# Miniprotein binders against b1l550, part 117

Target 1, 279 residues: b1l550
Amino acid sequence: MRLPEELLERARDIHSEAPSHRIKLDRVGSFGLKVPVEFKGFLLLAEADVWVSLPEGRRGVDLSRQVEAIYELSNPPKDPFSLCREAAISLLEKLNYADSSGVSIRFDAPLQDGESLKYYGVEISSIASDEIINKIRVEILGMTACPCTAELIRAYKSSEIAATHTQRSLGILEVSTKAEHPDPDKLASIIERAMSSPLRTYTKRPDEGGLVIRSLSNARLAEDVVREMIHLFLEEFGHLPEDTHILAAVRSMESVHMHDIYAERSFSLDEIRKEISSH

## First folded at step 10 (miniprotein)

Design i30
Fold by ESMFold2-Fast, scan of step 10:
Structure i30 (fold): chain B 279 residues (1-279), chain A 89 residues (1-89)
Amino acid sequence: as target 1 above (279 residues)
Amino acid sequence: SEFTVEAERNGVRVTITITRDGEEIRITVEIEKDGRRIRFLYVFTSPEKLEKILKEIERIIRLFGADPEEVKRLIEEARRLAEEIFERL
């Protein structure tokens, strides 16, 4: 049921009124929107959040204009990175009382895996004020093999390639930058290359054996994986602005323990370069 | 080297600055309307990214109600300057 349109003309503009308490709110918006996006030839249904800051003197945000902003830009479906950046800017333009706007978009990114597909997680955001800060987080599973147990078994049985425990490890790269979002496929590739072996959706028995042998021959601690991810990131994305902030992390789901192992490092490009050059 | 292109019409002022430092090309876009200013940046090393970046810049500028003909002129000039930078390699 819809009320008569004439009532809207006579109703108070609640959103523009003074609030009961003069308190600024950092994020007010529409969360959990479903938006179609086109990612590298795939049509995906992504989840989006849109928000703006609310000044202390204004009671509420015009939520309908937030939804209009992102939906106007999502038809036809487009690249989620462009959508994220354009929607954040559009929100700031449409809601002129706001000091800042933001958009976050989450989806599972398909990745070619032989004759099948695998996937990795992507979460991006763009926060607009007098400048735009773009953030991307990529998470992908890989395999790690324990070098400590490998050495113990090698010593015990005198083997060229010792058995050791292997486990799934989640690699994480998060980047915040004034430049456009980094390519998520490149971030996913960095994470997989840092692991003992990538994971696959489908393998035939000979390929599976090769994957296991690769992992065993390339045993790495979670700490080793984080350092390698940072090294590979600097090779690929060292051109980003010096105030770009990165989080590199690994969560190893240890097959011999009831708990996980976690390693991380946060840094700015300026900070890490000074650290590496100091020796 | 640094190149700047500017346009203003219908209360919207747009400035596009293109700079090169080694293998990096940086495009900074600044839009000013009704006392609000917003600046955003693109940093890339691959020439093939230029057209996609320029099209996104064009779409963003149009969100502010800028004159369509001035937007076309501005993007065309930015493309010319960026191509000139690539030709110097």
Scores: ipSAE 0.619, ipTM 0.864, lowest interface PAE 1.8, mean pLDDT 85

Design i4
Fold by ESMFold2-Fast, scan of step 10:
Structure i4 (fold): chain B 279 residues (1-279), chain A 89 residues (1-89)
Amino acid sequence: as target 1 above (279 residues)
Amino acid sequence: SEFTVEIERNGVRITITVTRDGEEIRITVEIEKDGRRIRFLYVFTSPEKLEKILKEIERIIRLFGADPEEVKRLIEEARRLAEEILERL
């Protein structure tokens, strides 16, 4: 049942009232919204969070206006990166009491895999204040093969290709920048190229054998993968502002252990260039 | 080289600056309305990205209630400046 709108004339405006305690809140918003997005020819259902800062003198946020803002911008569906940036700016414009606004959007991105598709994880955000900071995180599985065990087996059997254990490894690239979000397909490509081999959605036995041989011939430590990811990132995205921050990480789900191996490096473009230039 | 275009109407001021830094083209957009200022940046090397970036800028500017005709003229001038820089590469 819909209540009469005449009741609004008698109801207090709770959001505009002073709070019981004058405390600023950093993030107040609508979380877990489902929004349609268009990504490289696919219509996908993404999950979005939207928020604004709340000043100490105001009791509440206009949550309905937040939902309306992202709904208006997502119809018709558009690419999630433009949606993220536009929604963050729109929220700041619509809710003038806020010092900052933010939007995050999460989805699984399809990636061409021979004649099939595979999927990788994408999470993006845009935080608007007097400037906009855009962040993207890409996660994709690949395969790694252990070079230590390979060398030990080679010493034992003296074969052309040493046997070793292989495992799924999760590669992670996260970029925070004042420029627009990097292309997630390029980030996913960097991760896969840094691995011993990519993973496939579907293989026949000859193709599977080829992937295993490729992985064994390109055995890499998690540390090797992270360094290669950084090298490839600089080759592709070295043009971004020098204060761009990157996290490169690999989590290797070791097939011979009950635990994982993890390696990471965080850096700014300015920082890494100076490091590489010194010995 | 640096090229700047701006409009100021109905309490909204919009400035688009197009610059070249080596192989990169940088487009900076600054919007001022009701005492609030916001600035955002695009950095790219490939001319294929220009049209998508300009369309996004146009949509964002329209969120601030700027006149559609003036926005179109501002975007077209920014396009001309960016293309001039691209031709110098």
Scores: ipSAE 0.659, ipTM 0.876, lowest interface PAE 1.6, mean pLDDT 86

Design i5
Fold by ESMFold2-Fast, scan of step 10:
Structure i5 (fold): chain B 279 residues (1-279), chain A 89 residues (1-89)
Amino acid sequence: as target 1 above (279 residues)
Amino acid sequence: SEFTVEVERNGVRITITVTRDGEEIRITVEIEKDGRRIRFLYVFTSPEKLEKILKEIERIIRLFGADPEAVKRLIEEARRLAEEILERL
């Protein structure tokens, strides 16, 4: 059933009332929305959060208006980056009591892998105030092989390719910038190239053997992977504004331990260039 | 090189600045309405990205209730300036 709209004339406007306590809230919004997006020829169902800041003198946010706004912008489906930026700006324009707005969108990005598909995780956001900050996080699994054990095996039994343990490692690149979001496929490529080898969705035995040999021939510490990711990032995205902030990290799920190994570095483009040039 | 185009109609002021920084083209868009100002940036080196960027800028500007004809002229002028800068590279 639908109640008569004339009841709105008798009902209080709860949202515009003074709150019980005059406290500003940083993020108030609708979380876990499902929105269709178009990503590189694929129609995907992404998950979105939308929010605005709420001033200390206002009790609530018009949440239904937020939801309507993002759904209007998502029809027809468009790329998630434009949707993210446009929705953040639209929310700030429509809800004039807010001093900031934000949108985040999460999805698994398909990646062509020969005749098969694999996937990597993408989370993007846009936060609007007097300027827009765009953020993207890409996570993809790869393979690493331990160089320490490889060296011990070479000392024990000299061979062209030494045996060592291999494991899945999760590579992470997170970028926060005033420019538009970086291409996630390029971020995923950087992560995979920094690893001992990429992972495949499907392999036949000869292909699997080749992948293992590649990994063993390219043994890397977690620390090596993070440094290589940073190096490759600078080659591809050095054109971004100097205040662009990056997090590069890897979590190695060590096959010989009950625990994981983790390495990370956070930096701005300005900071890292000065560090590298001061060698 | 730095070029700026602007329009003010229906209480909405839009400024588009196109600059060159080395081999990079930077487009800064500033929208002011009802005392609120928002600024956003595009940075690119590939000429093929220009059309997609301009279309997004147009969609965003239209969210503020700007005059459609004035917006179209502004985008066309920004395109001309960006293409001029790209030809100089």
Scores: ipSAE 0.564, ipTM 0.847, lowest interface PAE 2.1, mean pLDDT 85

Design i6
Fold by ESMFold2-Fast, scan of step 10:
Structure i6 (fold): chain B 279 residues (1-279), chain A 89 residues (1-89)
Amino acid sequence: as target 1 above (279 residues)
Amino acid sequence: SEFTVEAERNGVRITITVTRDGEEIRITVEIEKDGRRIRFLYVFTSPEKLEKILKEIERIIRLWGADPEEVKRLIEEARRLAEEILERL
């Protein structure tokens, strides 16, 4: 039911009032919005969060204005990276009391997999203040094979094909940069190339055998995968600003253990270059 | 090489800087309005990316209330400068 607009003229402006306690809030906004996006020819349903900082002297944020802003920019559906950056920058202009604004968008990205598709996770954000920081996190499953068990089995049966345990491993690359978001397909490719083998949506018996053999011939520790991801990242994205921050990580769901193995490294481009050049 | 194009009208000041760094092109955009300033950056090597980047810049500066005539001029000048750099890559 729509109430008469003349009631708005008599009602208190709650949001612009002083709060009970003069405390700044870092993020106030609308979370879990469903937004259509266009990604590489696909129309996808994404989930978005939109927020601004709230100064200590203001009671509330104009939440409806936040929702209107992102929905207007998402109609017609557009590239989620442009949507993220444009919405964050626009929101900062529209809500002049805010010191910063932010937008985060999450979706599953399709990736060509032979004659079918597979999917990987993408989360992006743009945080605007005096500058913009663009962040992307890509997660994709791959396969790892244990080199330690392979060596033990080889020693036991010198003439046999190396046998070892294999497992699903989750590869993670997260990049925070002042430049535009990196291409998520390239990040996903880096992760898959660092693994013992990629995973497939669908395989026939000969193809499945090939993946297993590829994994066994390319056995890697979680630590090996993280180092290789960093190496490949520097080859592809070494041109990003030197203060670009990266997290590379692998979570290996060990088939012979009740627990997972985890390896990670966070670094800036400036940091890692100095480390590598010290050799 | 570094080239800057500027526009200021109706209380909105926009600066677009196009530079070459090795094999990359860098485009930096700065917007000032009502005492608020924001700066953002693009780094690329592909001619295909230039069109998408310029369209995004145009949409952003228009959303901030930039004068339409100045927006058109800024984008056309930035395109020309970037294309000159790309021709030399």
Scores: ipSAE 0.634, ipTM 0.874, lowest interface PAE 1.7, mean pLDDT 85

Design i7
Fold by ESMFold2-Fast, scan of step 10:
Structure i7 (fold): chain B 279 residues (1-279), chain A 92 residues (1-92)
Amino acid sequence: as target 1 above (279 residues)
Amino acid sequence: SEFTVEAERNGVRITITVTRDGEEIRITVEIEKDGRRIRFLYVFTSPEKLEKILKEIERIIRLFGADPEEVKRLIEEARRLAEEILERLKGE
């Protein structure tokens, strides 16, 4: 049922009224919106959150305007990075009482894997105020092999071939920058190259054997993987602004334990360059 | 090198700055409207990114109600400056 438009003339403007308590809210918006996006030739279903800051003197945000804005910008489907940046700026322009606006978009990104596809997680955001801050988080599973157990087994068996436990490890790179979002495929590539070996969607027996041998010959601690991710990141993305902030992390789902191992490092580009050059 | 292009029309002031930093191109966009200022940045090395970046900049500027002819002028001038830097980089 659609109510008569004439009711709008008599209805109170609830959103513009004074609130019960004069408290500023940092994020008010529409969360969990389903939006189509175009990513590298694929039409994907993404999930979006949109928000603005709400001043202490205003009761509410025009949520319908937020939803209209993101849907107008997402039809036809477009690149999620441009959508994220444009929507954040658009919200700030359209909702003049807000000091800041933000958009986040989450999706599983396809990655070519031989003749098949595998998927990795992408979450991006753009937060607009006097400047825009763009953030991207990439998560991809890889394989790690324990060098400590490998060494013990070598000593025990006097074997030339190391045997050790392997496990899935989740690699994480998160980048916050004033520049445009980094290419997620390059971030995923950095994570996979830092691991003992990448994981595959499908392997035939000879390829599976090769993958296992590769991981065993390239055994790495979670700490080793984080350091290698940072090294590779600096080679690929060292051109970003010096105040770019990075989180590099690995969560290893240890096959020999009931718990996980976690290693991380957060840094700015300025900070890490000074650290590396100091010795 | 550093090059700046400006336009002010219909209460919207746009400034696009194109610079070279080593082997990177930096494009900075500032938009001022109704007492609010927003600044955003693109940093890239590959020429294939230029057209996508310029189209995004055009779409963003248009969100502020800037004069269509001024927007077109700004984007083409920014393109010219960026292409000049790209040609210099390619020429060794």
Scores: ipSAE 0.636, ipTM 0.863, lowest interface PAE 1.7, mean pLDDT 85

Design i8
Fold by ESMFold2-Fast, scan of step 10:
Structure i8 (fold): chain B 279 residues (1-279), chain A 89 residues (1-89)
Amino acid sequence: as target 1 above (279 residues)
Amino acid sequence: SEFTVEAERNGVRITITVTRDGEEIRITVEIEKDGRRIRFLYVFTSPEKLEKILKEIERIIRLFGVPPEEVKRLIEEARRLAEEILERL
């Protein structure tokens, strides 16, 4: 039974009251919201978190206004990047007591893979204050082949194409920038091109053989993959502001070990350009 | 080169600045309302991105209660400036 609106006349405004303790809170919001988004012709179900800062003198946040803000902007469904940026700005405009607002959206992105689709992970955020900081993280699986073992086996077997162990490797690119979010398909492409070969959802035996031969002919250490990812990133996204921060990483699920190999590098565009130019 | 479009209506002040830095076009949008200022940036090199960026800027400005006719004027002026810069390589 829906309660009468007349009851609101008797109710205290709890959120605007002074709290028990005058302590600022960094993030107060609605987490785990399901939101439809449009991504490159696909309708996807994404998961979203929305939040604002809460000043020390205010007891609570208007949570219903947060949910209204993102849902108003998500109907009809739009691209998740614009939704993320617009919702963060909207929250800050609607909740004037907040010093900052944020929105995070995560989903699995489809990517054309021959006659089928494969998927990669995308997590984005926008944090608004007097400026907006946009962040995107892309994760996609690929294949790596060990060059060290390849050379050893080539010497032992006198083979024209060295046999070696191969494994799935997870490539990661994370970008934080004052500019709009980079295109995730381009980030995924950079990761795949840096690998020994991409992975496929479905292969027929001749295509599978070709993929394996490609991987073996293009053997790379995790360290090689990270360096190549950075090189390709600078070619595609070197136009971003100098204070743009990047994380490039690879986690190789080594088929000959009980443990993984991990390599990463964090840098700003300003930092990496100075480093490269010093050589 | 740098070009600026400004509007002020109903206590909302909007500044759109279009600049060129090498091959990149930069659009900076600044909105001031009720003593709060918000600034955001778009950086692009290809004409294909311009329309999507302008539509997003239009939607954001609308959130601040600016009349539709003023929003349209600002967006069309920003488009003109960006297209001029893009045509010069």
Scores: ipSAE 0.605, ipTM 0.869, lowest interface PAE 1.8, mean pLDDT 85

Design i9
Fold by ESMFold2-Fast, scan of step 10:
Structure i9 (fold): chain B 279 residues (1-279), chain A 89 residues (1-89)
Amino acid sequence: as target 1 above (279 residues)
Amino acid sequence: SEFTVEAERNGVRITITVTRDGEEIRITVEIEKDGRRIRFLYVFTSPEKLEKILKEIERIIRLFGLSPELVKRLIEEARRLAEEILERL
């Protein structure tokens, strides 16, 4: 049953009323929205969160207006980065009582992997106020091989190729910048190149054997992977504004332990350049 | 070097600044409306990114209610300035 629109004339406008307590809220919005996006030739289903700040004198946010705004901007589907930035600006413009707005979009990004596809995780956000801050987080699995056990086995048997344990490791690069979002495929590539070897969606036994041997010949600690990711990041994205913030991290799912190993470094481009130049 | 294009209508002011920093082109867009100011930045080196960036800027500017003719003039001037910098680089 649809109620008559005439009832709106008699009903109070709850959202525009004064609240019970004059307290500002940082984020009020619609979370877990499903939106179509176009990513490098693929039509993907993404999940979005949209929000705005709420001033102390206003009781609520027009949530239906937020949903309408994001869906209007997502039709036809566009790249998720432009959608994220445009929606954050649109929300701030349309909801003029807000001091800031934000949009977050997450999806699994396809990567060509021989004749098949593999997927990596992408989460992006744009937060608009008097400036816009764009953030991207890329997570992709790779393989690491332990150099410590490799060295012990080599000492035991005097082998050219050391035997050691291998495990899946999750590489993470997160970038926060005033410039547009970095290309996630390039971030994923940096992570994979820093690992002992990448993972594949599909392998036949000869290819699988080659992948394992490559990993064993390129044994790396989680700490080694993080340092290599930072090095490769600076080569590819050193042109970003100096106040750009980066998190580089690896979570190694250790095959010989009941627990994971984690290594990370957070830095600004200005900070890391000063650190490297001092050595 | 720095080049600026500005348009203003009905209390909305758009400023697009194109600068060169080494081998990089920087486009800064500033929008002022009803006492609110928003600034955002694009940084690129490859000419193929320019068209996509300009189209996004055009879509964003249209959200603020400027006439289509003013938006087109503003984007055309920004394009000219960026292309001039790219030719000199």
Scores: ipSAE 0.587, ipTM 0.859, lowest interface PAE 2.0, mean pLDDT 85

Design s0
Fold by ESMFold2-Fast, scan of step 10:
Structure s0 (fold): chain B 279 residues (1-279), chain A 94 residues (1-94)
Amino acid sequence: as target 1 above (279 residues)
Amino acid sequence: GEIRVTVEIEKDGKRIRFEYTFTSPEELEKALKEIERIIRMAGADRIRITVEASSEEEAERLADEFRELAERLGYDEIEVTREGNRFTVEAERE
C-alpha cells in the first residue's frame, strides 16, 4: 500500500514548525548507518553516524536528507577519510538551518601479515562549522613482557635465563587536527613498534618462539610503551599544526592479575615540544 | 619542507574553512582531487585558497596549478596574489 504523493502537499511540515521549548540541540541525526568504503584496495562495510545541530526555533531535522547526503557520496565507494570530510560539508550545505554538522565512520582496517591478514580498529570523524576538525582513533593489539618480574627471576636464579609473564596490550593513538586525517597505517605502525613485539594472525612453532623471545628481550612497562609511542609520533607527524591534540594510551591485559593496567598521556604539539625543551 | 593549504568555501552566506599539511608531492595530488570534489559538491559561490609552499619556485608552480583548478571549476572571476613562498587564489561567480 502506498499513499498518494499529493498528500505531502496537504500535510503539515512538522520539522519546520516552532518547538514547544526554544532550546538548541547539539547533535541530531542518523546513527548506525551501514556504508561501503574503499580502504587501500579493500571494499569494507563501515558503520557511520551523521548529525547536525538544530537551532532553538526549529522543531526537527529532515533525517531523510541526512541519509541522502551520505548515500550520494558513498556510491561508488570511496576512501572513508574523504567520505567523512565531504559528507560533513554536504550536510551543512543541504541543511541550511544547521550551525554545525558531523560524521563519524568506524571500521576494522585490514593489514597484510605475510600470507594472512590481521586487523586494527579505526574510528574517524569530521565536524564542520566555520572550520573543520578531523579526528582519528587507531587501536591495535601487541605484546608486552614485564621487566619487573624478569629482573626478579634473574636475581632469584642468579642467571640470564629469560623468564617473565607476557600479555596482550591494546595500544591507542587518537589525533584531533584542523589538517587532514593522519594515515592510520602509520599510526598502527607507531603503536606496534612501541610494543615488546607485534602480534601475528598465523605462526608456526619456530616463528612463534621467535616472537616470544623478541618480546622477552624487549620487556616494557605500559608507561614505557606510551612514551615510545609519543616519541615515534613526533618523528612521523611533528609537521601537523601546533594546536593538534593527541592521546596516546596503552591498556595492558595483565596475565598475572584479574585487572588491567592503563597508562595515557594527552597533549597538544605545542605543549609537548615546550615540555621536552625544558628538560 | 612542509606545504600548508587553507581552503575557504562560501555558499549562501555560510563559510567553511579547512586545512591540509603535506610533506610530499603525492599527498598534494590526493588533496587537490579532494578539494576539487568538495568545491563541486558544495556548489560554492566563492572560494579562497591560501598556500604556503616550501620555496618560491614551488609556490610559482602551485599557483598556476590552483589557478587552473579554479578555471576547471567554472569560476569567472579569479585573482591570484603571490608573495614569496605564499600565494592566495580567490575566485567567485555571480
Scores: ipSAE 0.235, ipTM 0.705, lowest interface PAE 5.0, mean pLDDT 85

Design s1
Fold by ESMFold2-Fast, scan of step 10:
Structure s1 (fold): chain B 279 residues (1-279), chain A 94 residues (1-94)
Amino acid sequence: as target 1 above (279 residues)
Amino acid sequence: GEIRVTVEIEKDGKYIRFEYTFTSPEELELALKEIELIIRMAGADRIRITVEASSEEEAERLADEFRELAERLGYDEIEVTREGNRFTVEAERE
């Protein structure tokens, strides 16, 4: 109830006016919208960004139409992948001056962990133009153990089971593809299997000992984890289009240092197949 | 002072809970608009909104705003309850 309707009718259409400078903008929209979604039987509160490209001759975008579009598509709550894709397409159709549109949806995904739940981070995007590109990023914490310190302790103490430092490590898989979004649970599984051990929401003392021993028996460098994630990804998702782009990364939160160790590799499926096949 | 709002939404046995904490009137106005949109988007059959504030008067005033919101959204069974500095607005649609 800010302005009378008569004033709105007489007001200039600011968004349709020429801008002060004739510069195209890549992404203009509503960021940080709260949207309920249904994910694998759970009702979750997700955070969404919606945007369109803005041509050099137009001053602004119709933000109210963007919010209305995602509102209509999210009632009742639906799976975030369908919402992401459908909203991106709808935005491009509704805002005819745009060359491209996009939607990103972020949420914490529940994953069964014994009798409890643990959560991992998911961000999905769909970008629509003359084609649609789907992107997903999964982040999950696991445990790594240093093999260098383990070997030094083993040599020094003449012990089969070596003491070493363990730390929390964040595993990251990001996929951009013309196919549908990969299942985030499968991406999370790949990351956890590449780690020295997964992290648990709740453990009893005997279970804690078992996880630590497992981690120590499966000591891995961040570099080892990235290579294993790529190997496991190719086994699970080698069927995706050859121009699919992947980022695999690990950030190790070193318990004996004030800084983190980071390792990553970006590649397309075509690129990595040629690399592996080279002699 | 600090104001805490907890929102619980239910639709067909599915349930979502989220929380807001604000320290400024501007943050409060934005949060109220977001809460309204979330409830509309969810098509909720039942809502439960709990308000806690350092001032009993502020908490009661905010609870009354949520009661009015529930009425505006078409909920026909609305109850407001108090437990100390905590006010709870529960609304159901039948």
Scores: ipSAE 0.000, ipTM 0.259, lowest interface PAE 16.0, mean pLDDT 80

Design s1a
Fold by ESMFold2-Fast, scan of step 10:
Structure s1a (fold): chain B 279 residues (1-279), chain A 94 residues (1-94)
Amino acid sequence: as target 1 above (279 residues)
Amino acid sequence: GEIRVTVEIEKDGKWIRFEYTFTSPEELELALKEIELIIRMAGADRIRITVEASSEEEAERLADEFRELAERLGYDEIEVTREGNRFTVEAERE
C-alpha cells in the first residue's frame, strides 16, 4: 500500500531529528539479513549484519539504504569476501553522516570429506573508515586424546598402544588484517592438522578404527594443539602484513569432566616472530 | 501482533525452507525485498509462502502482497489457500 504524497509531506523525518540524549552510538544497523552467496562452487544462504556509526546529533539511521547497499551488490550472488568489502564501502558512501561502517557475513562452509560433505563455521567481516580492516573466524571440530591418561595406562599395562580418553575439541582461528581475507579452507586445514585426528561425516568400522588409533597414537593437550596451530599458521600465512592480528584457541569438551578445557593465544605477526626468534 | 512467514522454494527437485517473524510493518517491507532477492537468485521453479498472523484480515493482506510478488516474478500458476488465520500462496513457473 502506498500512502498519498500529501501525507508523506506532513510526516516527520524521525531519523534526522535530534535524539533524547546527545550520545554517539558505535554500531546501528540491520542484523540477521539473509543473503545468497557463491562460495567455491556452492550457492549458500548466508546471514549478514550491516551497520554504521551514528553521531550524537542524529536520532537514527536510514535502514532502507543499508539494505539497498548489500542487496544491490548481491545480485548475482558473488563470493562473500568481495560482498563484505564492497558493501562496507558502499555503506559509507550512501550514509554520509557515518564515520565508520561494517558488514559481517556468517555461513557453514562445505568441505569435501571422502564421498560426503562436512561443514565448518565461517564468519567474515569488513570494517571501513579511513582504511578497511578484514576479519575472518573459522571454527571446526576435531578429536583430541589425553596424553596423561595414556602414559598412566601404558605404565600400568606395559601395552604397545596406550588407552586413554578422547573427546571432541573445537579449534578456532581468527585473523584481522589490512590484506584480503585468508582462505578459510586453509585455516580449517591448519586446525584439523593440529588435532589428534579430524572428525568424519561417515565412517565404516575399519575406517573408524583407523581414526581412533591415529588419535591415540597422536595424543595432544589443548595447549599442544594451540601451539601447533600457531606454528602451521606461520608456515602458511607468515607473508601477511606484520600488524596482522591472530587468535588461536581450542576448547576441549573433556569426556571425563563436566567442564571444558580452554587454551588461547592472541598475537600480532610482529610480536610472535620476535618471541619465537628469542627462544 | 506477531506475524510468521514461512518461505519454501524449489529448484531441480530440491527445496529450501526459511522463516521470518515480524512485529512491525517496517520489518515486513525489508523482508519482502530479501525474499524477492532469494527467489530470483535461486531461479526457483516453485514457491510456497505461508503467512500466519493473529488477525485473519492482516494475514489475508500479507498473502495478497506475496501473490503480487509472485506475479511480478513471472509465476503464471498462482493459488492462495486459507485455513483460519493461515494463508498459503503457491506459485509455479511455466
Scores: ipSAE 0.000, ipTM 0.193, lowest interface PAE 19.5, mean pLDDT 81

